# Ledger of designs, part 27: VH-VL binders against q8eqq3

Target 1, 246 residues: q8eqq3
Amino acid sequence: MKIHIMIAEDERLAREELMYLLQQENDIILCPSAENGDQLLNLYQEYNPNVIFLDIHMPGINGIEVAKKIRNEFEDKDIIIIFTTAYESYGVQAFEIQATDYLLKPFSEERFKIAMNRIRKTLSTKKVRKPKVDKLVVNLDEKMMVIDPNQIGFAAREGRTVKIHFISNEVIETKMNLKELEEKLSGFPFYRPHRSYLVNMDCIKEITPWFNGAYNLVIKDLAESTIPVSRTAAKGLFDALQGVHH
Short names: E, the ipSAE of ESMFold2; O, the ipSAE of OpenDDE; V2, 0.75 times the mean of E and O plus 0.25 times the DockQ between their complexes.

## First folded at step 19 (VH-VL; framework fv_lerdelimumab)

Design Y6 (at its last look DockQ between E and O 0.01; V2 from the best seeds 0.00; counts 0 for: pae E 17.0 > 2, placed apart)
Fold by OpenDDE, look of step 19:
Structure Y6 (fold): chain C 246 residues (1-246), chain A 122 residues (1-122), chain B 109 residues (1-109)
Amino acid sequence: as target 1 above (246 residues)
Amino acid sequence: EVQLVESGGGVVQPGRSLRLSCAASGFTFSSYGMHWVRQAPGKGLEWVAVISYDGSDKYYADSVKGRFTISRDNSKNTLYLQMDSLRAEDTAVYYCAKDRYKSSGYYGMDVWGQGTLVTVSS
Amino acid sequence: SSELTQDPAVSVALGQTVRITCQGDSLRNYYASWYQQKPGQAPVLVIYGENKRPSGIPDRFSGSSSGNTASLTITGAQAEDEADYYCNSRDSSGYHLWVFGGGTKLTVL
């Protein structure tokens, strides 16, 4: 499996240098590059890279802010972020957003190789650590609820909490975020069609086109709940439904 | 409707110059890289040149480097190809094509003109 | 400059599946784009970003990659799919060059 790597770098020469280094690796594929934070966010949603080499200093939104958005708004804690910068002072910020590594410009080949090894190690460990949970344990106020994941239609972020919606139309509230829930459900066919939703793919009844390449999911619950699918998530959903593994 | 329309093609003698134009409409021209691609009669596609969305970066195939110049006028939504020192092997249909991005080369070229024929002959 | 190689011609029976493959060093690290060209017409982008389809392209078209190869697959070939198909990617230098494959003529039988 190839590692999909995306570069965000506003300086052409720095970008090309990094591209050159990456091209020396045999197990990577380069995704489209971004020249600023906004572009990165757009491309990230579309291509879903495994790794981002992210320049801290870009026009507009800086790399740290972009990383925070990826971690928080998109709830993508699995993506590997390597910061690139000309300055050493951003180490603390990199730590706060759980960056995998930090590369100074101009790039050292040796440091780059170390970073690549860390990337590979991280990816290998993540594959191993997906515990297949047979049952989901959710902490409620005074009790723990044991949930059969197959009975879950979808989960949704509603306000400050996540609600788990069962096929029976029962709803429970959890303090877990959708990412945490997704991780716990890694052994089950759940998909993130939207930043605010986690859907059981086995509970999808219909997929209906919406505007601008987006879709709606109709769930097989009693309420026939409708869940939005973003344009960027649509392809991945179809691939997942068809058993295509990326 | 997104559209590209090439013009400026014709018959020219070797060593002469020709300037091609590509008029863009239906999209934000200044936001995308643009390419020139040519196709000799009965042959395959050959990439010629690319220019970034703002014109700051220009790159050329080795076969045309030093002879061709790609440029753009975003205020006129027009792409240009100045072809100098033309050779017989430059004979081709020349297409302008829109990059899906700012000329990153990863997205492909999603809009093509119908092409303009350039014939270099004595 | 790097080179992308394609088989010059392939054939497929109506309704069957065909795979057109492109090979080159650049494909180790870059996505391929695929273009369909019918006689007397301009090329049309059919696949980009490994397996992305532009709007209006039928879902029978798909893309894949492996090693130094990229492939265009047509699942359930239609008569109208008869055309020349070209792969495209960045040059192996990865900086400023693009390259097309030699093209593959697809005949639908």
Scores: ipSAE 0.349, ipTM 0.665, lowest interface PAE 1.0, mean pLDDT 88
Fold by ESMFold2, look of step 19:
Structure Y6 (fold): chain C 246 residues (1-246), chain A 122 residues (1-122), chain B 109 residues (1-109)
Amino acid sequence: as target 1 above (246 residues)
Amino acid sequence: EVQLVESGGGVVQPGRSLRLSCAASGFTFSSYGMHWVRQAPGKGLEWVAVISYDGSDKYYADSVKGRFTISRDNSKNTLYLQMDSLRAEDTAVYYCAKDRYKSSGYYGMDVWGQGTLVTVSS
Amino acid sequence: SSELTQDPAVSVALGQTVRITCQGDSLRNYYASWYQQKPGQAPVLVIYGENKRPSGIPDRFSGSSSGNTASLTITGAQAEDEADYYCNSRDSSGYHLWVFGGGTKLTVL
């Protein structure tokens, strides 16, 4: 019932912020904290935590290499690793290490609660199944962007490229096609209402009939969006919205 | 009682070989890394080698690298040190020591044997 | 390859406090452990992880570190504390490589 959590973070204020958030949870036992990678490996061996919150950017051996040592040299496949960082650029490496989640600093209470719920889900199933990273990583010219799929309203093929439209009205361009994007968003409620669109069903605000058995969609907070639903896709959309599984 | 007992020491000529054994009891041998540490007469401690709990990783001091081989048999709870191409400067009491964890060394070597004397002389 | 340097000898009056030091560049990044060795006996671990005591080690033994220096402090030294003391830490150049200091002979007067 109690979750043993260890923190590895070299900056005192960031460490104390995370400790504060953890202490608000009633099912946590907080192990001693580490301030560098070698200290973490030392304490990890003594206390055998269930979960490590691991800063990527620590002096000496960095957090990615520490995680590799735990997985490969200590052969601990069961420990849950949550990477923390000030930079979005490390999402792909977090996936390669089979991290459970990835938290950006400064820590938001909302994102922290989501991470805690994923930890609890993993531990309650008692599975050693390799967890998927619950983020979408998109390559941009100079960086990789780590995206929360719940913030995507829809994606559309616009000319030669695919654009991802956030419910915030922000737009980014990706080199992934809609099929690849749909596959990467498996496990989230996305649907292809039209060959040129991929829509987040949780973000649909309105559905309006259109000619010949087609429909149009309006996305929450994107009042000027109009997304077509083809005649052949309409039944599947309504079935999915009414709780009938794809 | 956790116990380590070294054996196999003796007098040997330079250039010859010697094999040391360390018998472990009172703990789960296969869960812990093991070390060899030596002490020349009248001198301090010198770390020699370490082997991980499952035997998959082995590391050596520069002074013995290429000449000594550490190994373990977890089914017999025994640690070994094969010492080849022995030199006069290898003369020492050899201790085996238990790591407090799998071979990290971060928690120290918490149990030591009483040592076995190796004398290399011509 | 990294050296740990200790003073070869130190004295303390019975009941007084003594500090034994260990210096090396690797101590900036790695913990030290401390071993007590009495004549004709195997070493005994007295401090690990900078400042932790194994079970059975009296609380008069404590450890600390600052910069490239680790220290073993014995508060209220007793006659049975007379021994050689060795520090031990990682070699900064390699994983699972260790080095001992040269040892410090503690004499209790």
Scores: ipSAE 0.006, ipTM 0.405, lowest interface PAE 17.0, mean pLDDT 81
ESMFold2 (binder alone), look of step 19: mean pLDDT 90; pTM 0.939

## First folded at step 20 (VH-VL; framework fv_lerdelimumab)

Design Z2 (at its last look DockQ between E and O 0.54; V2 from the best seeds 0.00; counts 0 for: pae E 4.9 > 2)
Fold by ESMFold2, look of step 20:
Structure Z2 (fold): chain C 246 residues (1-246), chain A 121 residues (1-121), chain B 109 residues (1-109)
Amino acid sequence: as target 1 above (246 residues)
Amino acid sequence: EVQLVESGGGVVQPGRSLRLSCAASGFTFSSYGMHWVRQAPGKGLEWVAVISYDGSDKYYADSVKGRFTISRDNSKNTLYLQMDSLRAEDTAVYYCAKDRFKSSWYGMDVWGQGTLVTVSS
Amino acid sequence: SSELTQDPAVSVALGQTVRITCQGDSLRNYYASWYQQKPGQAPVLVIYGENKRPSGIPDRFSGSSSGNTASLTITGAQAEDEADYYCNSRDSSGFHLWVFGGGTKLTVL
């Protein structure tokens, strides 16, 4: 859609130069401009711009202090700040407050186009999200239990039931078999090292050799648990731990 | 409450002059830009002029440029429109309007009730 | 020098939804505002900054834009919404010039 851009600049000629350059771009819309820091903060809250072109030398509080206020008091890490100045000495300070770019006045079309390309790139990458933690729901006799999969150390078949062992040392029984449990945990790093076990690979503390190419696992915070790794499962386990999928 | 009251309209002959006033109350007049907008009978709105909060910048529609002068007296909370060399096509209700923002011009949030100017022989 | 184009009239049944549109090159880079005017009355600002409502404007008024087109939407139209509606924006040829659309007469049936 459109990139909403605000200019904070008290000098008319500099403001109009930026407006002229910006209105040549097809994918931007201009918010009302600010001429001082208080005005900028009010307009920022009302219009929620994606980008601020921010003059360092505005009357009253300077642009660096305004940027710190936006980052620290409003805690807005997503807004893109492009500082403008007639002085080269502010480049280090722009880096410290994570400005996207830094433009010297008078503005060149070439440097402006570079800044716009950085803006577009930054906005594209900020839409990448990490997955949220999903919940596992297991059916117990008289209730359903909501479980954070990251709290599971391992599950083991014991006789006719499967026991889920939490890293807290809590244990619950489930009517699910290990295949069903593995399928429900498919978004998490679980592995079948043995037909009777399902292990959370993020919780593995130690791997020790055993007879005939087999191994044993020790789970973090469950030091008395020893989980067998069959010879045929060992390759797959090490591949998964190292990011190899063959 | 924020209010704007226009005055000074009337019937005038072509080629004559007329001065409109707009009295402001209920807000800090000297912090805001001000507009004049007109509406000919049975027609739509036409933007006429704007003046910055301190009076230093003035801009006009092409239809009135060179004939109309916008001004303000911040000590009296009053906006003015001096209209010279009036023509029949200047016949309209004239509204004064306040900018929504202290210095930015993206909306006219308070309007007067208007004053009628009729230019006819 | 930019023109803002509106349809001269539109109708809506009571309680239904209507959109009023405004087109112009300046709307590519500048927000629209929208004004409601009833006969014999001064205009009233109903939408500014593309999609913001001033205090006292009912929730049924909303605004949007795409490309060089701005829209005013009234959901659940009421009899008192019958009025002329004007869009307004800056002229792209000048930094401090303004232009109104020709207006749209909304009739509530």
Scores: ipSAE 0.210, ipTM 0.633, lowest interface PAE 4.9, mean pLDDT 83
Fold by OpenDDE, look of step 20:
Structure Z2 (fold): chain C 246 residues (1-246), chain A 121 residues (1-121), chain B 109 residues (1-109)
Amino acid sequence: as target 1 above (246 residues)
Amino acid sequence: EVQLVESGGGVVQPGRSLRLSCAASGFTFSSYGMHWVRQAPGKGLEWVAVISYDGSDKYYADSVKGRFTISRDNSKNTLYLQMDSLRAEDTAVYYCAKDRFKSSWYGMDVWGQGTLVTVSS
Amino acid sequence: SSELTQDPAVSVALGQTVRITCQGDSLRNYYASWYQQKPGQAPVLVIYGENKRPSGIPDRFSGSSSGNTASLTITGAQAEDEADYYCNSRDSSGFHLWVFGGGTKLTVL
């Protein structure tokens, strides 16, 4: 089955570059392209694409606003949105609207290929039930505790010990370090946003910008815990959330 | 009703020039790309050229490139095809066709009735 | 320039179904448009965007695509459907170029 892709781009050269790259793919078909937000909305309704490559900086309504409108108007449609931009500053906004990827101009072939892989993965997983997560066994003093990783919100290094924080706000202390814990959770959606934290990505509610390219995570626990994201970990986090494993 | 009417066809000798016109009505002419397509007697359709809504972009088939010039006057709702250095193989009915889009060009939705151009010695 | 290929002629019995196929590299990534042309008349768009019908085109006309092919299907052929049919698409060698198939003559028996 072919992936129907629509481009929204006001710059002809950028649009043509995307078309060129997309033409190299065997499993895609190109819908008519839009040059602004209004055109995109009209064409979207008519052609119902699977994927939109959406320039953030178009005349009139910007790409983020158009994306929000599409999401709000078509709540039942799992449209894949890839943002395209010359600026790196829109990462958080892209996350807010559940964008699949973010491509910087000028487009690199390598980044484009990564985006295509994400698109394909996303389309394939929509049909797949998430497998039941296996249990984590943690040694606590003289006892072994069996933990459902899905119940873990985050783990934090506090002094000489690591504390595992559950969504229920229950906290347990382990003798394992964060690295050991991360290794044991390698088959689960956990990420190291900071040297002192391990977070369950499925429990992330919000990402808020902080100073100097850093971010804060808000966890879906009862306490709405806040976890810092270092600048160096920020890019990887967004990739991980989008299903890209490096 | 969208309507396209071609004119300017006729009999010409090889090497001569001819200018075709297409009068458009029933739609906002300046908002759409326009095409020329030709059909030799008893043969299939051959795409000739396309022009963007504002005339800023023009593209041609290799068979006519360097000899034909597509242009438009939006104030007159008219499309033109200047044909220079005509050859016998240019003999055809020439159709003007409206593109479905402004500049992305994703198909022709309305055609004129065509005008016959005959190039013969 | 890219090429689109069609069978030069096909036949269908009245009331039966016929499929006209177009093949070419451009069809891997682009929709085909289909045009009907009757003798002495200008072409008429009958299908675009894979399976979209312009206003006034009967619902017996439909479009499909697979791989590097596009197809026009007439379900329940009528006598008035006898015509030449042309596929059309963007040229794979140039974003702004277009190409037609060689055309298929449909005879309704």
Scores: ipSAE 0.861, ipTM 0.921, lowest interface PAE 0.4, mean pLDDT 90
ESMFold2 (binder alone), look of step 20: mean pLDDT 90; pTM 0.937

Design Z4 (at its last look DockQ between E and O 0.37; V2 from the best seeds 0.00; counts 0 for: pae E 4.9 > 2)
Fold by OpenDDE, look of step 20:
Structure Z4 (fold): chain C 246 residues (1-246), chain A 121 residues (1-121), chain B 109 residues (1-109)
Amino acid sequence: as target 1 above (246 residues)
Amino acid sequence: EVQLVESGGGVVQPGRSLRLSCAASGFTFSSYGMHWVRQAPGKGLEWVALISYDGSDKYYADSVKGRFTISRDNSKNTLYLQMDSLRAEDTAVYYCAKDRYKSSWYGMDVWGQGTLVTVSS
Amino acid sequence: SSELTQDPAVSVALGQTVRITCQGDSLRNYYASWYQQKPGQAPVLVIYGENKRPSGIPDRFSGSSSGNTASLTITGAQAEDEADYYCNSRDSSGFHLWVFGGGTKLTVL
């Protein structure tokens, strides 16, 4: 089946560039394009696309607001939203509305291809029941513990030891370092947002901006734990959350 | 009711000029792109030109580029086609057609009845 | 300039189903529109956006697409459906250019 894609972009050159890139793909069909939020809403209702490439900076209602409106009005629809912008500052907002990707203008072919791959991956996984995650075996002193990775909120290096924090607020201490733990959790949705932390991405509730391009993660544990994200890890985190692994 | 009415057709000699008009009614004319499409006698449809809703953008088929000029007067709800340097192969019924959308052109949802242009020596 | 190709003529028995196909590179990425034209009349839009019918068009008309093709299907052909049918799409070589197929003459037997 072809992927029905709609573009919302007020700048003709940018719109045409996207059209040019999209028409190189064999598995897509282009819906009518919108030049503002109101047009997008109307066309969305008529064509019900699978994907929207949405410019954040359109006349009138901005792209973020339009996206929120679409999400609120069509709660049951799994619409994929790719934001397009000339500015990097909207990453957090894009995350808040569960955007699949974020493309900077001018568009690079390589970055566009990455976005397309994310789109395809997202569409393919929606039909697949997430398999139950396998168990993690961790050495604790002289005992081995079998842990459900899904129950882990985050791991943190505290002094000379690593503590695994569960979503239940239970904490266990391991002799493993974070690198070893990360390796064992290969295939699970864990990310290193900081040199001293390993976080379960499925347990991230919120991302909040911090100083100098850094962020804080709020975890969905009982304590609503806060985990720092370094500036260097920030970009990778967003990619990872969107299913892109580098 | 949406209605388009073409006028200005007739018989002209090669090299001469002719101006067609299309009067629009029943819709907000200034909110839609407009097309010209022609059909030679006993032949198929051929797209000729497109003009954006505000007239800022114009596009032409290669067969008429440099000779034909599409324009519009939104205050008069009228579409125009200026045809210069007419050739025998330009002989056709000329239709004006309303695009379905304002800025994203994906179809012609309403057509006029057409006006016949005959270019002959 | 891209082109759209159609069979010049097809026939269908009254009450039967007929499919008219349009082929072209532009149809890989763009919807086709279909127009019905009866003798001495202006074209009428019957299908757009792959399978959308304008108001007033009977539900026996439907559209589909596959690969680089688009198709118009008439399920339960009526005598009044005898006409020329043209496909149309955006030209892939120019974003704002349009192209028509050569047209298909449908005869209802």
Scores: ipSAE 0.867, ipTM 0.928, lowest interface PAE 0.4, mean pLDDT 90
Fold by ESMFold2, look of step 20:
Formats: C-alpha cells, structure tokens, sequence
Structure Z4 (fold): chain C 246 residues (1-246), chain A 121 residues (1-121), chain B 109 residues (1-109)
C-alpha cells in the first residue's frame, strides 16, 4: 500500500530537496504540493493525504496555525504532520501540536530516514488512511441499500457480478467491482486475499495452509465460509493482520 | 469565459527565431502557471515549458533547453515563447495551456487552439 | 528522463467498457492526468489527480492507478469518445519537468 504524502513548502530549493528524498522511497506517492496555508487546506481536503510535510514559515497562515486548524477545525487527529523549519527553536512547539517529527533545513538524509521510520511506525499502529465512510450505500435495481460495513463478512465476484456476503449469510448483488467496493470501504479493515474476493479481516476465524504457498480463510459467519488466499497475497495478509489493533 | 489564443506561428528557416504569444482572458492570469505543449504533424503531444504564476520559476524540456525562453507579462495577460536556433524537429503546432492549480502544476485545464510553426528551408 | 508508455491503439464496441493504460517509473510517485484529443482540435482534460473529473466531463470516464501504471476507463463507450488519449505526469528525473505518453487512438466500433 502506498503512503500518500503532501508537501507544503513555498521555497523551491527546499521543495525540490524534499521531493528528491521522498522519491527514493518505494512506498510513497506524492500529492500536489502547496505554497501557502490556504492552498494546503484546499488540497488536503481534495487528496486526503496520510502525511503532510509542513513548512512553519509559509506565506499567509503559518504552519503552526495550519496544524491547529487540521487538528481542531477538521478534527483530524490521525494525520501525520512533519514540520520543516530553518530554526531549531520550533521543536518544542512541534511536540505541543502532536507533530510526529520535525526536520531542520537544509534536510539531512539521516534525519529524513529517521522521520520516515517514525511515519511508518505510526502508520503500522493504525490503519493506513483512505477516505473514510461510516455507511456503505449500494444502488440496487429498485432501491438504495444503506449498509453497516461491520456486518459484511466478505464480497466475491460470482460470474459477471459482485455479491456482498453478510455475517448473517444474507447476500446482495452490486454493480460495483471489487476494487470500487474496496475503495468505498477504505475506513474498514478489508483486504483482497484473491483477485475474486474482498474479505473483512475482523471476520477471519482461522487461516489454514493450502497447496503452493496458498491459504484458506474461515469466516466468522453462520456458515463458516471458506475464502482462498493467493500465494502473492499471503504476505500482505499476514502483515495486515499483525498490524491491526483492537 | 476562459480563453487562450496563440499567435506568431509561421514558416522560418533553420537557425532563425520566432516569438509566440498567447493572449489570456476570462480568469486571473497572474494566479496560474502556464505551459507550452507542441505536437509535430501526425505525432503525439510533447511538453515544452512551464512558467510559474509570477514568472520566477521556468522549466524546460531537454529538447529545447538553452534555445527556448518562456516568459509572461502579467500586466498584459500574455504568455510568450521565444524560440531561437530553430531546427526542423521544432516543426509543430504549439499550444499554450493553463495550469489547474497555482503551485501544484497538475493538469492543464484550458488550452488554446494552437499556432503552427514550420521550420524548413 | 522517464517515459510514459501507452499502447498505440485500442478498440471498443459501442456501449462496452474499455481501459487505456499508461506505464512509467514516474507513476510510482506521481499522479497522472488524462487528455482527450479529437482530430483538428486542442486536447481536453478528462481526468486529473489520478481519478478526478473536471466539471463537464461525463461520469463514464474514470481513472485509477497501481504501481507504475495509470488507467483511464470509459464505461458505456459512445461514438463521440473516439479520439486520441494521452496520459501526462511529472518526469521523475527532475523537478517540475513533465512528460506525455505517446497517445492511444481509441476506435469505437
């Protein structure tokens, strides 16, 4: 899974140095950059990044005030904020705003690697951020159905359509493909164990080995449904299960 | 109504110069980055240059670096491309395009109609 | 300098779904934008920021990306969708440099 990172920095050289460092990381995608606080707040809402590298001394609203708006106005306590500054004195203020780290300009490769490790550690103790949804709305032929994602055990491609299987073993059909369904469920712990399946990881009862490095999952539903895990998806599944917190 | 209108294209000999203009209207020109993009006859799009909203930063494709100069006059709402030391490979329709975002330079949401530059003896 | 690679041509039956792909190392770290160009006309932005549509673009156009690949999907293809399609992204070899893919000619049968 990629970490979506946004940079808020008005100085070209500093922005270029930071982008260069970030592009060496294999698990990163860069959102559009911002040159001031107002632009950052607009782009933040549009792209929903996991991480913001935030210059304290941007034109207009400064980075400290932007961070306060994000924490208080948008009530986003989970976004990872890394402040950037030319001044060492801002370290205490970064801590008080619950920043994950701060980086002194010009950027050190070693300090950058430390910050990246903290980002990854922080993300491993919670779900990687995507647009979140409390309810799933599925458009059926004659109605829309409002679904609590926690009631879904798994979804499967069955012929030409995708079927959502509830833990009650009720089944509904959707025109969404599994990728679209996964995106709509991004705030919940769903995983693709196989190209034809999407599983609710909170509903996994058992994992049993199968041929050629594959596995089977048993679902905590009434029927104890069995779901395949492909060889290529197995490591990601185990990593996700070990990184999931209750 | 947002509009971009290119002008200044024509036929020139190799080694000569041309200056293209792009007249902008219907938006706050000084708030947006601007691009030049070209398309040789029967070929695909090739990005040429980008200039920041205030003109302080300029970026060029390797194929034109050192020969072309992008500039803007925000008081006249006009983008320019000065093309020096022209080569046959520069023969193309040249489009100007407006950046979607001031500082992000992502996506070109408004394009001009293009102006043809032909470099031949 | 990075490259963005597109298949030169793709066909789709009227009303069916087609996917146009764009591959390149830059797409590992940068979003793609997509442009439609009809003969004798300027390009039109149809997708930006991976999966966002400008106002006025039909919802049958969608975008996605994974790894080094970006995709433009047209569901329910219409005759007016017949055009050349270009992906565009940052060139990862430099700061604020840009690159277009070679273009894909879409034929609606």
Amino acid sequence: as target 1 above (246 residues)
Amino acid sequence: EVQLVESGGGVVQPGRSLRLSCAASGFTFSSYGMHWVRQAPGKGLEWVALISYDGSDKYYADSVKGRFTISRDNSKNTLYLQMDSLRAEDTAVYYCAKDRYKSSWYGMDVWGQGTLVTVSS
Amino acid sequence: SSELTQDPAVSVALGQTVRITCQGDSLRNYYASWYQQKPGQAPVLVIYGENKRPSGIPDRFSGSSSGNTASLTITGAQAEDEADYYCNSRDSSGFHLWVFGGGTKLTVL
Scores: ipSAE 0.217, ipTM 0.638, lowest interface PAE 4.9, mean pLDDT 84
ESMFold2 (binder alone), look of step 20: mean pLDDT 91; pTM 0.940

